# Designs tried in a protein design chat: VHH binders against Flagellar brake protein YcgR (ycgR). Part 28

Target 1, 263 residues: Flagellar brake protein YcgR (ycgR), of Thauera aminoaromatica (c4kar8)
Amino acid sequence: MAELSTPSPASPAPLDGGRGDELEKFTLRGARQILQLLQDLITHRGLITAHTGGGHSFMTAVLKVDEERGRVVLDPSPDPQANRRALAAPRLTCVTQLDGIRIQFPLVGLGEGQDKGRPALFAPLPAEMLRLQRREFYRLQVPLAHELSCLLKAEDLARKPVEVSARVIDIGAGGVAVVVPTGAAEFVIGGTLPACRLALPDGEPIELDLEVRNLNRQTQRNGTEQLRVGLRFAALPRAADTRIQRYIFKTERALNAKARGGL
Below, E stands for the ipSAE of ESMFold2; O stands for the ipSAE of OpenDDE; V2 stands for 0.75 times the mean of E and O plus 0.25 times the DockQ between their complexes.

## First folded at step 19 (VHH; framework vhh_7n9e_1)

Design v2 (from n1 with D109L; at its last look DockQ between E and O 0.01; V2 from the best seeds 0.00; counts 0 for: placed apart)
Fold by ESMFold2, look of step 19:
Structure v2 (fold): chain B 263 residues (1-263), chain A 125 residues (1-125)
Amino acid sequence: as target 1 above (263 residues)
Amino acid sequence: DVQLVESGGGLVQAGGSLRLSCAASGFTFSTYAMYWGRQAPGKGREWVSGISGSGGSTAYASSVKGRFTISRDNAKNTLYLQMNNLKPEDTALYYCARGESYSDSWDELYYFDYWGQGTQVTVSS
């Protein structure tokens, strides 16, 4: 077996070998499939989180695909530091969703330039794209109007107890993703947050234990920084599970009905 | 230039103890959660333990809980792993990692952006 080495400033490696073998069956490598998927992201105006490494990411979008030159064109960040990190990164890991299906793809060789007189980022078309169509990976993007929040019991930077109201940005059968202002609290991957409270639109908040699964600083499109925290439901009572599934089902149906109603 | 340099490994008898150190430079150490991982021969990388930037929160893999203690000294930019009651199964290359995961998914494995070259721990029977 190969020895563990330090890749620098390269993409992180999973500690347990990751889910890579399981994900291979969801990986698209056909040129036509990749082009169509990128076009779908453009058509649906999908927001993309581009990870630059070092725990940093920024929000972007695919503006167009230049098939003739074999390039994808990305929206630059309003934060010049985010753009500099992206240009210095050996690769960007782009993550988004399309119709609730997780999409992930790498971009290498990112460069800066102009597209029709406007600043843009360019990269060769990805050689592969992950389209993770599995039931357990479904994540509902929470509509802003629902104002879902989760009260987290954590510690601040001075190691003092703090309660942080975190906005829920997506929710699935196994957990939630939330955002908090950078510096509001500290988290550690693998840590448990007991007795948190998830506020759904109907009924009383649900008390539940959460486990921190991932943690990322994000620069929003308006240039502000926030901390995105992926949280697994650690001990989910049956009644709470039922309420969460009901919320997901109702919201999904409402979103689908609106989409069929026509634009 | 982010650098993480592990030390303190060696050969130890089963039931013994070792204290690993990780010297950090090139970044503001106290603002990052830090982690220990290990890789045994013929196995993938395994998460071992983590500690928050201030040191107020810790987490451990079930295989080491109660035997290993993670700690940090932010004044010395140093991360530690106290390893007690060592078992042959603990034999591995141990490395420290600076981290925040870049994954958006709560169901992803832990990913870290920088990690050291590691220090070998060998536990004999």
Scores: ipSAE 0.439, ipTM 0.810, lowest interface PAE 2.0, mean pLDDT 81
Fold by OpenDDE, look of step 19:
Structure v2 (fold): chain B 263 residues (1-263), chain A 125 residues (1-125)
Amino acid sequence: as target 1 above (263 residues)
Amino acid sequence: DVQLVESGGGLVQAGGSLRLSCAASGFTFSTYAMYWGRQAPGKGREWVSGISGSGGSTAYASSVKGRFTISRDNAKNTLYLQMNNLKPEDTALYYCARGESYSDSWDELYYFDYWGQGTQVTVSS
């Protein structure tokens, strides 16, 4: 009875040592994406820990986004001293969590004012937001020869509906990653793409709703920029799930067989 | 350096009047909206009134509307607040604040980047 040593879950690598390059994958710089994420924080009433430096922090929340003026409105601390520290700080580091995902963003140029007659803190919109997503599901790297594709129903910059055929680069029980040409469509993290079609080799495309979970710009060796889009299955029918699982299983088996010299 | 210096506060009886002044320096006064705010003991800072850079537009908190009048003299770099029919609840430290560049539209968001030290207004019953 050989005790199958369950591989010890790899300790999450300390966030400290990962090369600046890894963080870039999780950094949002798009204005629309930033706005959407801030709106999501508002909608979910997400509590934010605002760090003012020197080991000091206070709890706040995004109250409003003023897109026209390019400002975010924050709830001030009930502690006047905390607010003074915040206003004196060259940078405010905001940390929060949304749907289990850690979000971090800097605010610079904090000021004070009133929102509907109530004291509020103001800052310019963050130039970047870090969204640290953990892969919840194992993802199979899709062999290029399989030519998996996903027809994405998205919007362009003008908010016109567009269909984008995207190559699937990885697939798991929870979703897919696809590659699209830059500028093919506008994607917003947290946005839903309805009635997309995932093409598997074993039959007709699967219609499903996809949620945008991450966006990464990649520059190819040839200088062409592509957008990698991580998509979560928003509502996966059981039959579709079975098909996806079967595909993953078959593909993994084939890859393993090949690796062992059997094919 | 931007400076705002308030004056004109004091003790007044209920129903009385005061005129506050704010002397501004260190910036082009006429290009900025200016505000009066106040802070009562144990309460947070609240805005009282605002005036556009040109003086063509004014706004008032509901609590002071009809009683207070904001004005400005851009030639003198001075902001004014005429307070009439003062009430005990008007007791506060009144401060002048610099707002944003000229706008004729008053929304619910008021941004301030500089404020004075304030002048105390006490209204006795």
Scores: ipSAE 0.323, ipTM 0.693, lowest interface PAE 1.2, mean pLDDT 86
ESMFold2 (binder alone), look of step 19: mean pLDDT 82; pTM 0.838

Design v3 (from n1 with D109W Y111T; at its last look DockQ between E and O 0.37; V2 from the best seeds 0.00; counts 0 for: pae E 2.5 > 2)
Fold by ESMFold2, look of step 19:
Structure v3 (fold): chain B 263 residues (1-263), chain A 125 residues (1-125)
Amino acid sequence: as target 1 above (263 residues)
Amino acid sequence: DVQLVESGGGLVQAGGSLRLSCAASGFTFSTYAMYWGRQAPGKGREWVSGISGSGGSTAYASSVKGRFTISRDNAKNTLYLQMNNLKPEDTALYYCARGESYSDSWDEWYTFDYWGQGTQVTVSS
């Protein structure tokens, strides 16, 4: 005798994909800590994905924090339907990255209004923020000027081989994150992309095998869609590893020197 | 709105087979990669298998490779998992998941935007 469960709607993803209890040590609940982190997002112009539920999201940013009134001010979507979904949602789940660290926080009680004569979204300060630092997986944010790319050997929607040149947005000892246009190729988490080519500035491209670790479909602020693809290095030869680590070290040194030079 | 409903679980002897189904609705099924995951009592969740939107690419956890086969029928909005040569360690709640994640981490295996409630598979000798 098998007992079938009753049908039920699919649940929205939790803050960390079903691992919420282990996240307590990364969760900020102090008012001053929350204010500082929000201010850091404003200062670094962090682009935020705001999830409204039902598989819908839009891109936004924290424009300011009104400490006196206990509110955050968000940039509304140019898509009126996205704004309506956000205002109707019981909560927004906001996700972003700061210096390679995932930041996530809920907003409850979202309302609309004006900020300096422009439409804006408002919410009470979040009661908690997740600042998830995974210390084993340092990621260097690749400077735009470097135009680092990775040629992916994947399959298109018709199951035929294609080559897609993808811009590398971050790189670490264990992998890269890249962006590709939605529809350029298909990916599956856990899938392997053999014989891809990572182009570094200092020599010939590196041939390497990549494993897809995550996919994130995003609508950009200009309305276009792209996939952000997290890729792990598989079976990386020692020489390739050395070149990658050298690039990371040199670029980090240059970025640190620029920061010490001031503005 | 989005619905994922698993079926086909049950009690089976070691070495036996089961075929799981996941009926999907509320979204354009063929444009999403789909996944099976499982959770044994007292253990963490585990990714099992994935399949691309067209069905052209598949991936499997090493613990099930060669024994399990993922497939989909886009005309019927249905995802399948054929499980052969079942072992007691395959005992778990099996659930399907839709394959767009909110995470940009290359090390996250389990970040999905939707998953079902699951169907129980129990393997005994």
Scores: ipSAE 0.361, ipTM 0.784, lowest interface PAE 2.5, mean pLDDT 80
Fold by OpenDDE, look of step 19:
Structure v3 (fold): chain B 263 residues (1-263), chain A 125 residues (1-125)
Amino acid sequence: as target 1 above (263 residues)
Amino acid sequence: DVQLVESGGGLVQAGGSLRLSCAASGFTFSTYAMYWGRQAPGKGREWVSGISGSGGSTAYASSVKGRFTISRDNAKNTLYLQMNNLKPEDTALYYCARGESYSDSWDEWYTFDYWGQGTQVTVSS
């Protein structure tokens, strides 16, 4: 189950951790571009997760773009409570995917009404839309049975060194995503976790320096909160890279074989 | 409603210092990592610094490391950026950001959920 990162309800403002020029390439601010992208979402019937804050979200879709009135029309939730939350929220964070590219945009000033006699939600056109860059690296979803873990060297809330065993949920040539219990350690995006240990099934753990790239609070179905941490390999030795690649390829092959009924 | 309001920007000579503040409201400030970003004219927004919820962990861009210090007062719901030895290349609109990432990918750019309006810092040569 791809743990849907609950995007924060706020419009993500991209911070370029690297070459500032690249992130701007992914932000649409032009009215025409925004309209086109919204129209594309309509055309593709893209489902949108609208985040209302407080860990709440509902599924919606862009039904119409009203250029004359400068507003977007959304499909209301079948859940009246979700709609109430949406209307009460100062801002909706809308997240969707189009052609494999994650799209995020804020909506403010949400209202309810009718479109062609059907209940609808209305909001002014977003001022900006983010088209997230394609992933640079393939991410293998780690089978639960592999029990991959990463020992993170971090600090707790009291600034004491702590080692946290984190479950690896995905892995690629450039990094890993892990899940940790909320409160197990403090992380900061852009921070470095030195001398961490990635455990692969094929041998001794790999010692790595990891850079925190993203932090997402996730509420599980059972109500338990966990933290998803995206970690980039800060410096990957060649031998480690080889092992990681070997693991990925071997696992993919096995998964594909299983999918074909061969295992 | 989440609000972030930056202040403390201004004109300063090279080698000078400024202290930026960001007043936060509408959320439990101490539970979120907070960040500073900046956008220079004609450039994209770049990450500058981050601080964990408790203030125990900090991070800095290489360009500002050793010159800038991020801090926070959770009792006052305020984030700070002490900027020393300022350079003309530090000229930018400085933004405060809340520490929830939009991205769920370790290979994506840093994204944050809330941003302030920014405060202008201009460093003259």
Scores: ipSAE 0.540, ipTM 0.836, lowest interface PAE 0.9, mean pLDDT 85
ESMFold2 (binder alone), look of step 19: mean pLDDT 80; pTM 0.818

Design v4 (from n1 with A33G; at its last look DockQ between E and O 0.20; V2 from the best seeds 0.00; counts 0 for: pae E 3.7 > 2, placed apart)
Fold by OpenDDE, look of step 19:
Structure v4 (fold): chain B 263 residues (1-263), chain A 125 residues (1-125)
Amino acid sequence: as target 1 above (263 residues)
Amino acid sequence: DVQLVESGGGLVQAGGSLRLSCAASGFTFSTYGMYWGRQAPGKGREWVSGISGSGGSTAYASSVKGRFTISRDNAKNTLYLQMNNLKPEDTALYYCARGESYSDSWDEDYYFDYWGQGTQVTVSS
């Protein structure tokens, strides 16, 4: 009877061990974002697996965020040995899931104490949290040389119709991410931008209705602010879908060939 | 510190009306889009409505379009949701949210950087 060694739960890969560039997209470093995510974990009573190293872990939960003291309060393990390990660990790796999305964050400087007369673990707020979003669609990073653009029909701050040429950053079967100068137009998440024009290299622009799915302000290294806009295709004609898929396939093939030294 | 405090929820009969308010503090209110979401029992958080910073652009979920009206008073740092012709399916905890998404995916649910604690809306049959 071969004891099926239950595969030891793989230690969560350190936040820094992944392909740095891809993980950065999923890493929250903003204090506000971190606080919100921690609050969400509290609200949803999300169970957290805290890894202490050496293959050891215990179940915990965020009980409270103390913004004034800049600390998070965790539920201690019922196992005193687990708590001792946690306190002795130089780093606690916390892993959880919220709304089907994997969340990982490190805690450093764990201490024990009491919260409202109950034993609790305390740590400074994490400096970063990894939120691995489930993407339904593959997103091709558009090469800068392709100069893909999307003409957005939007409104300015004065509610006047404006057309904004936006650079396409990524494209998938379900939508595009674009960048626009801050203040070029006003967007609202959930809003529809009608009769936009996506320019592909293979022919005439594709007319599309786009739904605004996310807005992210980004500060460039030069201090210039730009707005990243995630746009879902509200209705994609079959012919347009075919063209988009063809573009993605062709571009991926070219990128892979180049990566292999063939071009 | 960013604060969002919802109010105006309660029990209402089907076909009735409610007006929700969200008091915002700790940030420049007019520079952010503001949003309403809701979470029904046993369901995930759902986007309901959004309004741009200036109030010039608005958006609504198909389920509430024509019944709900989002508005804002930037001088009072307050977001509103007028809900008319309420239905039992509108029963949920209603959240106010600030208009920055920490999601970079156009194919995911809506995520925002700040949410209030919510106000309960219950619509009876």
Scores: ipSAE 0.516, ipTM 0.828, lowest interface PAE 1.0, mean pLDDT 86
Fold by ESMFold2, look of step 19:
Structure v4 (fold): chain B 263 residues (1-263), chain A 125 residues (1-125)
Amino acid sequence: as target 1 above (263 residues)
Amino acid sequence: DVQLVESGGGLVQAGGSLRLSCAASGFTFSTYGMYWGRQAPGKGREWVSGISGSGGSTAYASSVKGRFTISRDNAKNTLYLQMNNLKPEDTALYYCARGESYSDSWDEDYYFDYWGQGTQVTVSS
């Protein structure tokens, strides 16, 4: 028989076991703090990625907090399969950003129902929320009008080389997040994509190697499913780094000017 | 409950081969990327190899590329690692892990939500 005759349960933990204690100082557990942060997400109409497990996620939002009943009300997906995954999941891991600050919280005990006659998802208030306020986690949300793209050299499901033009949805000093249609290519966490090309508005595309950091299938609000891929710059020449930082700075400055009425 | 059970470790001479297996249960195996990691004495856990849910994409640490082959059999819920041309530096506790990501960004270390207890591989000269 097999050398191990008594299987052990798998242990949940991130690969970086030291991150748990580092993150504790950013974890909110006070009821008033949690309610205020949820209200801020409602007020800013924060778009939330809800992870259902199995590498799947869908886009949602907190519609309201029902303090009387101690629950949050979430926007259901237009994709019934995404809703079924959410209801079957023992826990949703909700991830969003507020002014570039990463917000993460679990929801357990998700149920479906009606809110004022409209379909909705319900869950008890989370017992904790992570509010990770550190500058190294900043990511610029790329305006759609910029149409930033990254040409990925990957493989399709038949293991044949493909080039995929992926839309860049956010960018920071250390990498990009992109979306591709589900099925256009297959990726694995830890894999490298050599000689990809990042197209910025100024000058020639940047040739760079990218490392896959995360993957999820994301159901958009319109029901469309896309593969969201987190890509780290594996090695970045200083000139390329300067161009990326300049793009981020100029775009952030322009977005701030629009938020202040163009001043 | 999620269970990952490794087997196939042992003592082997340098230049030899071993095949590790990881039996998975408690989840829909084919929807998850699966990974091998290892931990040598006095070192942290390190990623070795990964394979996509379909099995169509694989990746390897530079130290094992060309010597190790990851594979999976989704009908048997089993992950494999074929290790050839083993070196003393490959001595470690080898464990399989299930991939999950809660970050939609590029700025996090690798994240895996479950791993097994591991199987010992010892390579002697």
Scores: ipSAE 0.236, ipTM 0.680, lowest interface PAE 3.7, mean pLDDT 81
ESMFold2 (binder alone), look of step 19: mean pLDDT 81; pTM 0.820

Design v5 (from n1 with S105T; at its last look DockQ between E and O 0.40; V2 from the best seeds 0.00; counts 0 for: pae E 3.7 > 2)
Fold by OpenDDE, look of step 19:
Formats: C-alpha cells, sequence, structure tokens
Structure v5 (fold): chain B 263 residues (1-263), chain A 125 residues (1-125)
C-alpha cells in the first residue's frame, strides 16, 4: 500500500522566470520568525484578506497566536456564508500588508470554535510566510471623477475577439489595475493583450500592449462579481511614458492640494 | 482537498517530444486558469504556460513559444503540455499550478495557490 503522500498543500509559489531564488529570500520558514511576524500583525491590527478560493474572500485579522497549541486564532467574518466557505476550503490564502510590505501566508486545517467566549476561527500555524518587497512602482489610486478607462482587446469564452472597456483603478509607471465585469472576457496570467487603448484625460488614448499579471475575482457588497486585472505595460513608448508620468504627477499634486484644504 | 498530480515526464533526446499531464481534483477545474511552471536545477521556478478556464486563452513564455502547446480537458479534469523540439535547457521539474493569483499589483511576480509535486523532464544532448 504505497502511502499516497498527500501532497503537502504547496505554499503559494511564484512562477517567475529566474527569480525563484529571490522568493526564497522572502520566505520565512523559521518558527520564531513566523511567530514574530504573526505577533506583529496582531500588534498592528493588520487587516487580512483571506482567500477561500473560487474568487471568494473575506476580511479577517489575527486575534491571537497560541504557541502552546501551535495555532493561530482569526476573527470570523460577520457573514456566515463566508465562514462556511472558509471552513470548507482546503486552504486559506491570507494576504495583508505590514509597513508597506505585502505578506502572504497559507492556512490549512481551519476550524471554528470559541476564544474566550467569542466565535473564532482556528488554524495551525503557517509553515511559511512570504514577505514580498517587490513593489517597484508607485501606484496612484485613480480618482473616480477622472473616469480613466482602458479598452482591452481580449477574447470571450467562445474565443471571439472582444473589446472590453475597463475602469482603471490604479496607475503607475509600469502598469494599471482595471476592473471588468466577470465574464466579459477571458484572461490568463502571463498573457498579452495587444493594441489596448488607455484613455487619459489629457488627450487621445494611448495604444499599449498589456501583459496580464494578476487576476482577482471580487464579490462586491451588493453581490456583483467583478474581476480585477493587473496589467503591466509590455512596451511603453517614451511619449506614452511621459504622458502617464505627467498625469500621475498632476493628479498627485491635485490630491495633495485638496488634502491640505487648498481646493 | 485540492490535488494536482503531474505525469508524463522522462528522459528524451534533444529534438524529441513529450506530453505532460496534470490530473486535478478537489475543485471545479473548469473555473480556474491552469498553468505549467518548471524549475531547472539550481534555478528558481519559472512560468512556462497558462490556459484560461475554458481553454480559450493561452499564454507562453518566450522560451517555449512555438514549441510547447498547453491544453486542457475539462471533462477529465486534466491539463496537458505538449512539448516538441525539446532542448537541453528545457530540463527541469515541471509543475502544474492552479491559477488563482493573490497579487493585487501589476509589478509583482506570478503567485499561484496550488502546485503539484512535479514531473521530471530530462533532455539529453
Amino acid sequence: as target 1 above (263 residues)
Amino acid sequence: DVQLVESGGGLVQAGGSLRLSCAASGFTFSTYAMYWGRQAPGKGREWVSGISGSGGSTAYASSVKGRFTISRDNAKNTLYLQMNNLKPEDTALYYCARGESYSDTWDEDYYFDYWGQGTQVTVSS
């Protein structure tokens, strides 16, 4: 009877050509390091997005680290359905930020119970935690009033070419994040969307090739699903770069002025 | 439990072909994009190919474009990688990965939530 070694739920691993070694540099596997980082999350009251799979997530926080029992205590969702999904999930992927650094860690073996008479979720301590310091570019959150959009040239489920107008939610020197309705088009991470058009307020749209970097399904509070797509500029002409930078600087200046009460 | 089990690896001569398979279980296979990655000795994991849930969209690393073909059979919960014109530099442990990204930035690496154990591909000169 070959003990089918249950494949250990592999930690979220990057598929980055040649940078695998870099990921190891950012992976904490030491028990003490993990405990410290979890404690830091508690101290900072860091909100954690717990992904349950299938595009579902809920907000949680680490409430306690139980070293004696080797478990982490999480704040349950106010949504019973989210908690059910979490408990049914073979793995939670927890994502948060601490001091500007993205932290990602898996939890497996989630259970429910009570901590000091309050409902809580319990999981064994993560075997590893990732501290990702790879944000290379500043991301401007695009004001809703600017109504930035990107026309994406993609394919639908039937492999027919479609053009999808996507709202730009953030922009940086290296790319944009957009939101599209779920089902509007199919995307694959690592795929290229050719001849897309980024609309800036200052003139004609910029034609760009975009690389899909991430896909995140999000359920809005109203129950509507949307897809957040992170798109890297595959090749940015100098003129386009200049325009994007100008927009970012101008917008930041305006936002800062407003924050200071000047507008 | 989510499981990904790779198979089809082996020893092949340069210029030869292999077909890898990944059997998926424990989740609705058709709703996830699936990916192949590989890790050569002494190197990090690299992205090789991806395919959307329906199979309508595919992507390839430049190093394998035109030589490799990713496909899927959603009825069989199986992902495939046809590898043609194999080169010694293709020698690696090949992994199947489920395509849920937890990155929310366009400047971060690709992260995937589940990986198989891998299948070894060795291309001899």
Scores: ipSAE 0.407, ipTM 0.782, lowest interface PAE 1.4, mean pLDDT 85
Fold by ESMFold2, look of step 19:
Structure v5 (fold): chain B 263 residues (1-263), chain A 125 residues (1-125)
Amino acid sequence: as target 1 above (263 residues)
Amino acid sequence: DVQLVESGGGLVQAGGSLRLSCAASGFTFSTYAMYWGRQAPGKGREWVSGISGSGGSTAYASSVKGRFTISRDNAKNTLYLQMNNLKPEDTALYYCARGESYSDTWDEDYYFDYWGQGTQVTVSS
């Protein structure tokens, strides 16, 4: 009797998923632009999450572009099962960021082989790449010295209201990312946290409604678990928006001037 | 491995109801927020609803708010979606997903780390 496993989880959203025509303006199809973007990923040593389908993924990087043979060379996983899943997958969906801009591209026809005596994965150059350059994707890394915090009004594990003070690690025009200890509160993607308070360095804290967009569990090197929570500004008052944009602008200018003043 | 198995789909007339189930295994179910998504034929995936690990907090896409109810039974490791007042535009493959995002996009799209193969819901006119 042949045994059938339970169905594997489906792959994540495709590169050109349910936003097909909406994403067309961010889709690169020119060979020159694709080659340049792949070279930029190589130069910046960008880490890529490669989704193999069934909810499985592995971390990789573009090692080189072989323009003469029309292929890209990827770092294989140290996990042989991840490599087998990748080679069996009809598509490998690659997701990464470059300078805070989200990049996605499909690879089809993945094969394994050797590159200068080292194991590698190979695929034809992608026919398209998605480069999502929208203002809501830009995120300023908050300087540690600023100690930005956000007081979250959430629920604990017993379904009771709780206030959680969370450090802000990133801020953009559309939201913030914060970190909290695992277990401090429960969150659900799509849920709303009303009347939270964002503390900027100047002025009084801003009262904001926030929507949970992303949740990622992280284990720090000391074994401590924390939760990274991506939060969108909901119903943002114009005065609050102005203060946030001013903070971002002034901080960007200060960081850029300092970084380039010595070059 | 994490396993999510959906059931309860089928053919229903417009205005009717269905209840979907998702059996979970391979992880501590009660500690994860869980989600329903759907994919209409020839279209991308759409987030539908989410529920916190304890079940105390829920969220819904605007297209289903007031018609769909998400719930969970942590003793049975099962997620549910009660779908009322179904419309032809609700026709889709419905899948459950475990709640973490693969990327921090601030985008309308959600990327979850595990999801099921889905159960078909077809709503006739």
Scores: ipSAE 0.299, ipTM 0.760, lowest interface PAE 3.7, mean pLDDT 80
ESMFold2 (binder alone), look of step 19: mean pLDDT 81; pTM 0.826

